# VH-VL binders against q20498r280to473, part 3

Target 1, 194 residues: q20498r280to473
Amino acid sequence: LELTDLYMRTGKKVPVIVEKCCASIEDQGIVTGIYRQCGIQSNIQRLRAKFDSGAEPDLHEFGQRDIYSVSSLLKQYFRQLPNPLFTYQAYPKLIEAFEKEDSLSEKVESLRFSLETMPEAHYRTAKFLMEHLTRLCKSKSLTDMTSKNLAIVWSPNLFRPPPTLNGADTHLLSGLNVHTAICDFFIENSESLF

## First folded at step 14 (VH-VL)

Design e2
Fold by ESMFold2 at other seeds, look of step 16:
Structure e2 (fold): chain C 194 residues (1-194), chain A 120 residues (1-120), chain B 107 residues (1-107)
Amino acid sequence: as target 1 above (194 residues)
Amino acid sequence: QVQLQQWGAGLLKPSETLSLTCAVYGGSFSGYYWNWIRQPPGKGLEWIGEIDHSGSTNSNPSLKSRVTLSLDTSKNQFSLKLRSVTAADTAVYYCARTRDKVSDDWFDYWGQGTLVTVSS
Amino acid sequence: EIVLTQSPATLSLSPGERATLSCRASQSIRDYLAWYQQKPGQAPRLLIYDASNRATGIPARFSGSGSGTDFTLTISSLEPEDFAVYYCQQHFDWPLTFGQGTNLEIK
C-alpha cells in the first residue's frame, strides 16, 4: 500500500510498522552491523505476517532472539513501496539539487525545498526515518555502522529513478553512487533539511 | 497438562490420500504452532509442516505439493492430508507442538504416533 | 536446507559411564539446537533446547553444549533407562531438520 493511501486510511502520518521497528532498533539494535546483517528468514516472514494480519507483534521478543529480523523487515517495507519514500516525482529535483555546485547552505535550502514538495505522508516518514538513522550514528563505535555505511545499505531501498528508455548498465552503476551520496548527506544533515 | 491424541486410517493403498487428525487437550490452542512429523520404520525424523490457530501454514518443500494442513478451532483439532501416497510414505506419523515464540521451534509435546502403512 | 550430521552412529557403553554425542550443522545455527531421546514404540522426548537448556523434568545428568556448527550432548553417568536413540534438531530456520540419530546401546 502507497504511503499517502495508508495515511488517509489510518490518520497516521508515519506507518505503525516504521514507528515500531525504529523504536525496537533504538532499544535493542545497537549491535554490530545493524541494517547490514540479515535476519533469519523464518523470523522475517513470521514478523511480516503478524503485521499484515493486524496483530500486535512483540518486537521486544524479536529483538531478544533476532533483532536483525526487525531491521531486515523495515528495509523490505521501504523497498516494496509502490512509490519510493523519496517519490518518483521528487527524484529528479532532489538529484539536481544535490549535484549542483553550490555552497553547503545553498544545497541544504534547495534540497529542503524539493523535499517539501513531497506528499505529507512521504515527507513525515522520510523525516522520521532520517532522524532515526542520525540518532543511530551516535552509536557507530558499537555498531560499526557510520553514516556512510548506513547510506550504502539504505539507499537502494529509498530511491528509485522513474522508468527510463535506456537499457545500459552504466545508468544503474551511476545511480547507486549518487543514491548513496545523497542518502549519506540526508543522514548527516537531517536537522537542517527537515 | 497438555495432551495430544491422534487418529486416522493406518492402512492405505498406493494413490490414496493419507488423513490424520490430532486433538489437543488440557491447554490453549492459540499461541502455538501445530506440527506433523513422520518417521519411516527404523529411520530418522522428517518435519512435514506447521499450522497456527489462524490457519496459516508452512510446509517442508520436499512434501509441499502433496500436503494439506487444516484445523478445526472449535474442537481444538488439526489435520494432515498427504495425497498420492506410495510405499515410501509408510511411517509413524506424529503430531507435535511448538511455542509461538521467536526461534522456539522445538517440539515440547508429541502425540502417541500413528503407524501408516502403504501396501505395495 | 540445514543438514545435521550426528556421530557416532552407534555408541556402546555400560551403565555408570559418561556418554558424549556429537551433532554438526552444515552452517551456523547459533545456539538454536535441540536434543531428543526416543525409545522403541514411543514418541521422541525433548531433552535440551537452545543448545544447553534442559527441558522441564530432565535429570541434571543430561547437559548440552556448543554453538555455531558443533554441538554435544553429554550424559554424565549413564542409567539403564538412558539407552535409546538420540536425535539433534535445528530450530534455526525452515525447513526444520533432524540429525540421523545416534543409537546409544548397552555393551
Scores: ipSAE 0.637, ipTM 0.841, lowest interface PAE 1.3, mean pLDDT 91
Fold by ESMFold2, look of step 14:
Structure e2 (fold): chain C 194 residues (1-194), chain A 120 residues (1-120), chain B 107 residues (1-107)
Amino acid sequence: as target 1 above (194 residues)
Amino acid sequence: QVQLQQWGAGLLKPSETLSLTCAVYGGSFSGYYWNWIRQPPGKGLEWIGEIDHSGSTNSNPSLKSRVTLSLDTSKNQFSLKLRSVTAADTAVYYCARTRDKVSDDWFDYWGQGTLVTVSS
Amino acid sequence: EIVLTQSPATLSLSPGERATLSCRASQSIRDYLAWYQQKPGQAPRLLIYDASNRATGIPARFSGSGSGTDFTLTISSLEPEDFAVYYCQQHFDWPLTFGQGTNLEIK
């Protein structure tokens, strides 16, 4: 389900699965390699099914037995969105703003403008997620996950080039590098961008 | 005092469908997964698959194309069908329970077992 | 699929002796290992789950240990009723798998 459709159905600007998983990870997920290590596949699949049914899974129990299933599920949720968190529509503007502007202040201003063009559900969910990742960076001595490490594992789940771009192999190769760089920039500058 | 009692045909011809049923006494279906496991004579154990109270199933990939698991909540029963049997499917078949808890896929209650022989 | 290898295949001992049975996993399964006892003509009986937790009604002479890939079932002083086949089972991920068994027989 598209984020805007979910917001209209539920009245909730940030999906419950995102809120609950982020809270669980901040509570029990300050562990080595969070978001880098993968959870047990059966636990991930069962947890997703519980959320899809509207049930209230016991995330404390998952945190005790397999916290990496919670972090794996959260990444999977974003990867499977029909329109990525950073929408197809905003993607060209975000790339241009990041690559074109040399000044930090101009880059922040241009990116902020482009981010604000996204639908409200995407904007608020992006704000929520980036602020979560920024807070998690404060625990890098415990997790071994810096902002750059988080950007490496998160960017494939958050950015997808629009189908309307006439992509060649060159776009794919440069896109991978820029997605990590933009994601790292968002994590480092979330307070000024959102 | 949960008890699992199972029944079904014990002698089949090749290409027939194996059909077994397990009845659950002294418990509810919610909070548990309901499993089938088999053991060829003198050999080890093989997990076949599970079903929950909603009817959702997961099966061993080695058998998935031939396995159907089903549930009848009004009768507290669950069933296994295994299509296109051969002599290799000769085994004792057990029903068994696991808890619906994270990583608790160990079998605390077992049925008595049903020997199924696939003859020539 | 996670392969469990049990050793020895056969262990011949007398009542009163200590039995030590081994189970090795092809990959780390953390502590998610169970042990079962099976006598002829009977369903398996759960002994141990989570590597070291005794199931309800299991005598204290049965103990489990290990984590990661290497696990042990110990029977501290064998009783006549303990001579049976023992299986380990990983409850880490699908498909659930069992070891090939250790036959504990009376000498």
Scores: ipSAE 0.635, ipTM 0.842, lowest interface PAE 1.4, mean pLDDT 90

## First folded at step 16 (VH-VL)

Design g5
Fold by ESMFold2, fold request of step 18:
Structure g5 (fold): chain C 194 residues (1-194), chain A 120 residues (1-120), chain B 107 residues (1-107)
Amino acid sequence: as target 1 above (194 residues)
Amino acid sequence: QVQLQQWGAGLLKPSETLSLTCAVYGGSFSGYYWNWIRQPPGKGLEWIGEIDHSGSTNSNPSLKSRVTLSLDTSKNQFSLKLRSVTAADTAVYYCARTRDKVSDDWFDYWGQGTLVTVSS
Amino acid sequence: EIVLTQSPATLSLSPGERATLSCRASQSIRDYLAWYQQKPGQAPRLLIYDASNRATGIPARFSGSGSGTDFTLTISSLEPEDFAVYYCQQHFDWPFTFGQGTNLEIK
């Protein structure tokens, strides 16, 4: 389900699955390779089924036995959104704002403006997720996950170029590099951007 | 206290459908996965699949196209159907229980076993 | 799928001796390994889960150890009732798989 539709149906600006998984990871997921290592597939699918049914899964239990299933499910959730977290509509504006050789303050302000054009559910969920990742970076000595490492594993789940913008392999390859760079910038600067 | 009792036809011809039922006594269906496991004569064990109290299933990919698992909550029973049997399906079939806990997919209670023989 | 290889295939010992049975996984399964005992005409009986936890009612002479890919079942002093076939089983991920068995026979 699209994020705006979910917000309209539930009244929650941040999906329950996102809130609960982020909290679980901050509680039990300060471990080596969080978001890089993959969880056990049966645990991921069973956890997803529990969320889909409206049940209250025991995330403490999952955190004890397979915390990587919680982090894997969260990435999967974003990857499977019909409109990515950073929407198709905002994508060209975000790329343009990031790639300009402006002063840092102008770059931040241009990105802030572009982020604020996203629908409320996308904006609030992006703020929540980026702040989560920023907090997680403070534990990089325990997780071995820097902001760049997190950006590498997260950016494919958060950005998709609109199909109308794909022109060539060289453009696609440069687009992949820029997605990681933008994501890293968002993680490093989330407080000033959101 | 918990007991699993199973029954079904023990002699089949090729192409027939294997059908086994397992009844659960001294316990509840909720909070568990209900499994089928088979053992060809003189051989090791093969997991067939599982079903939970909601009817959600997962099956061994090697058998998935021929397996149907079902549950009758009103009777505390669950069933296996295996279509299009051949001699290779000759085995002792067991029903078994696992807990619906994270990574607790070990089988603590087993049925008595049913030998199913498929003639040539 | 995760392949479990048990060794030895057959272990011939006398009552009172110590038995050591091995199970090796084709990839890491963390601690998610169980051990079963099976006698002729009977269903398997759970002995050990999570590599080292005895199931309820299992005598203390049975112990399990190992993690990752290499696991061991030890029977410290064999009783006559312990001569049977033993299977390991991974409870890590679908499809759940069993080793081929170790036949523990009386010498």
Scores: ipSAE 0.764, ipTM 0.902, lowest interface PAE 0.9, mean pLDDT 91
Fold by ESMFold2, look of step 17:
Structure g5 (fold): chain C 194 residues (1-194), chain A 120 residues (1-120), chain B 107 residues (1-107)
Amino acid sequence: as target 1 above (194 residues)
Amino acid sequence: QVQLQQWGAGLLKPSETLSLTCAVYGGSFSGYYWNWIRQPPGKGLEWIGEIDHSGSTNSNPSLKSRVTLSLDTSKNQFSLKLRSVTAADTAVYYCARTRDKVSDDWFDYWGQGTLVTVSS
Amino acid sequence: EIVLTQSPATLSLSPGERATLSCRASQSIRDYLAWYQQKPGQAPRLLIYDASNRATGIPARFSGSGSGTDFTLTISSLEPEDFAVYYCQQHFDWPFTFGQGTNLEIK
């Protein structure tokens, strides 16, 4: 289910799974390698099934026994969105804005304009997630996760280039290097961008 | 005091289907995973699979293609079917319980065991 | 699949002695290990879960320790009824697996 469709069905601009998982991570997940280390597969699948059934799972219990299952599930949720968080339609604009501008202030301004082209559910959820990741960076001495480390593990889940109509791909539009760099920039500058 | 009582056919020919049932007495059926575990004579234990109250299953990949797990909540019973048996499936089969709690997949109550022999 | 290797295969001791049984996992399973006792013709009996927690009704002479990959079951002073086969089991992830067993026999 797309984020816009979920918003229309529930009236919530940020999905409950995103809100609850982020809150759980901020409460119990200030631990070494959060988002880098993976959870136990049975815990991840059982937690997903509980959310899929519409239940409200006890994330405190998961946080006590396997907090990495909560962080793994959250990354998986974003990876499996039909339209990625930073949508297919915004993707070329975001890459262009990031690559063309040399000054920080110009880059922030151009990216801000491109982000505002996204549907509201995507914009609000992106804001929520990036602010969460920015707050986590303040705990890097406890987690060993800098903004760059978070960008490395998060960018594959947030950015997908649109399928090409001609079947031609360029390294610039699909390169892992640029996805990590723009994700790192979003984490470092979330207050200015959103 | 919770008790698991199991039954089913003990002697099979090759290619037949093994069918076992386990009934739960003295406790709740909800809030647990219901498991099957087998032990060939004189050998160790092998987990076969689990089923929860909703009917969701997970099975040992080595057996998954031949295993069907089912439940009857009105009777507090759950069942194992293992298709296309061979002599290698000769074992004592146990039903067992785990709690539906995070990482609590240890077996606290066991059935009495059923020896199933598959002629060669 | 997580492989559990128990040692020794057979341990011969007398009543009153201390038994030490080992279980090694092929990867870290944190503290998600259980121990069982099995006597001939009987179902396994849960002794220990979460590496060190005794199950209800298990005598204090049974204790478990370890984390990660190396685990130990200790029986501080053997009683005649303790001579049996002992299995470790990981409850870390699917598929749940057991060690091959340690036969604790009377000398």
Scores: ipSAE 0.669, ipTM 0.858, lowest interface PAE 1.1, mean pLDDT 91
Fold by ESMFold2 at other seeds, fold request of step 18:
Structure g5 (fold): chain C 194 residues (1-194), chain A 120 residues (1-120), chain B 107 residues (1-107)
Amino acid sequence: as target 1 above (194 residues)
Amino acid sequence: QVQLQQWGAGLLKPSETLSLTCAVYGGSFSGYYWNWIRQPPGKGLEWIGEIDHSGSTNSNPSLKSRVTLSLDTSKNQFSLKLRSVTAADTAVYYCARTRDKVSDDWFDYWGQGTLVTVSS
Amino acid sequence: EIVLTQSPATLSLSPGERATLSCRASQSIRDYLAWYQQKPGQAPRLLIYDASNRATGIPARFSGSGSGTDFTLTISSLEPEDFAVYYCQQHFDWPFTFGQGTNLEIK
């Protein structure tokens, strides 16, 4: 289900699965390689089924036995969105703003403008997730996950170029290269961007 | 106390379908996975698959193409069908329970077993 | 598939002796290992789960240890009723698998 449609159905701008998983990871997931290591497949699939049924599963139990299933499911949720978190529509503007050679303050302002063009559910969910990842970076001595490490594992789940932009090898390589860089920038600068 | 009682035909010819049923007494049907495990004579144990109260299943890939798991919640019963049997399917078949808790896939209650023999 | 290898295949001991049974996994299964006892003509009986937790009603002479790939079941002082076949089982991930068994027999 698309984020705007979910918001219309529930009245919540940030999906319950995103809120619950982020809270669980901040509570029980300050562990080595969070978001890098994969959970147990049966736990991931069973947890997804519980969320898909409309239940609100007890994530404390999952966190005690296999916290990596919680983090794996959260990444999977974003990867499977019909319109990525940083929408197809905003994608070219975000890439253009990030790649333009200008001052830090101009880059932040241009990215903020482009982010604010996203539907409210996408904007609020992006703010929530980036702030979560920024907070998690404060625990890198315990997790071994820097902002760059988080960007590497997160960017494939957050950015998806529109089909019309994937026709050139050079553009494709530049786009893939920049996905990690822009994600890292968002994590490092979330307070000024959102 | 929880009891699992199983039944079904114990003698089959090749190509027939094995069909076993397990009834659950003295406990809740929901909150658990309901399993089938088999043991060829003189051999070890092989997990066949599981079903929960909603009807969701998962089966051993080695048997998946021939296995059907089902339940009847009104009777607290669950069933195994194994199609196209051969002599290699001769085994004692057990029903068993696991808790629906994270990584608690250990079998706390078992049926008494049904020997199924597939003739040559 | 996670393969569990039990050793020895047969262990011959007398009542009162200490039994040590081994189970090795083909990959790390953390502590998600269970042990079962099976007597002739009976279903398996759960002894240990999570490598070291005794199931309800299991005597204190049964204990489990290990993590990762190497696990041990210990029976501190054998009773006559303890002579049976013992299986380990991983409860880490689908498909759940069993070891091939250790036959604990009376000397």
Scores: ipSAE 0.706, ipTM 0.876, lowest interface PAE 0.9, mean pLDDT 91
Fold by ESMFold2 at other seeds, look of step 17:
Structure g5 (fold): chain C 194 residues (1-194), chain A 120 residues (1-120), chain B 107 residues (1-107)
Amino acid sequence: as target 1 above (194 residues)
Amino acid sequence: QVQLQQWGAGLLKPSETLSLTCAVYGGSFSGYYWNWIRQPPGKGLEWIGEIDHSGSTNSNPSLKSRVTLSLDTSKNQFSLKLRSVTAADTAVYYCARTRDKVSDDWFDYWGQGTLVTVSS
Amino acid sequence: EIVLTQSPATLSLSPGERATLSCRASQSIRDYLAWYQQKPGQAPRLLIYDASNRATGIPARFSGSGSGTDFTLTISSLEPEDFAVYYCQQHFDWPFTFGQGTNLEIK
């Protein structure tokens, strides 16, 4: 389900799964390699099924036994969005703003403008997620996860370019570099961007 | 005082379908995974698969193409069908329970076992 | 698929002796290992879960230890009823798998 459709159905600007998983990670997930290490597959699939059924699963229990299932599920949620978090429509503008501007202040301003073109549900969820990742970076001495490390594991789940050319290998390698760089920039500058 | 009681036909010919049923007494049907496990004569144990109260299933990849798991919540029963049996499917079949808690996939209650023999 | 290898295959001891049974996993399963006892003609009986937690009604002479890949079941002073086949089982992830068994037999 698309984020805007979910917002219209529930009245919540940020999906419950996103709110609950982020809270769980901030509570129980200050551990080595959070978001880098994978959870147990049966736990991830069972947790997903509970959210899909509309249940409110006890994430404290999952955090006690397999916190990496919570972080894995959250990444999977964003990867599976029909329109990525940062949308197909904003993608070219975000790339252009990031690559074109040399000045930090101009880059922030251009990116902020492009982010504000996204639908409300995408904007609010992006703000929520980036602020979560920014807070998590403050615990890097405990997690071994810097903003760059988080960007590496998060960017594939947040950015999806529309098909433009048949050159997936070259496009994928180039896109990975810039997607990681933009994601790192968003994590480091979330306060000024949102 | 939970008890699992199982039944089904114990003698089959090759290509037939094995069908077993397990009834749950003295406890809740919801909040658990309901499992089938088999043990060929003189050999170890093999997990076949599980089903929860919603009907969601997961099966051993080695058997998945031939396995159907089902439940009847009104009777507190769950069932195994194993299609296209051969002599290699001769085993004692057990139903068993696991808790629907994260990483609690250990079997605390077992049925009495049903020997299923497939003629060669 | 996670393979569990038990050793020894057969352990011959007398009542009153201490039994030590080993189970090794092909990859780390943290502490998600269970132990079962099985006597002829009976279903397995759960002894230990989470590597070291004794199941309800299991005598204190049974204890489990280990984590990661190496696990041990210990029976501190064997009783006549303890001579049986013992299986380990990983409850880490699908498909759940069992070791091949250790036959604990009377000398």
Scores: ipSAE 0.684, ipTM 0.869, lowest interface PAE 1.2, mean pLDDT 91

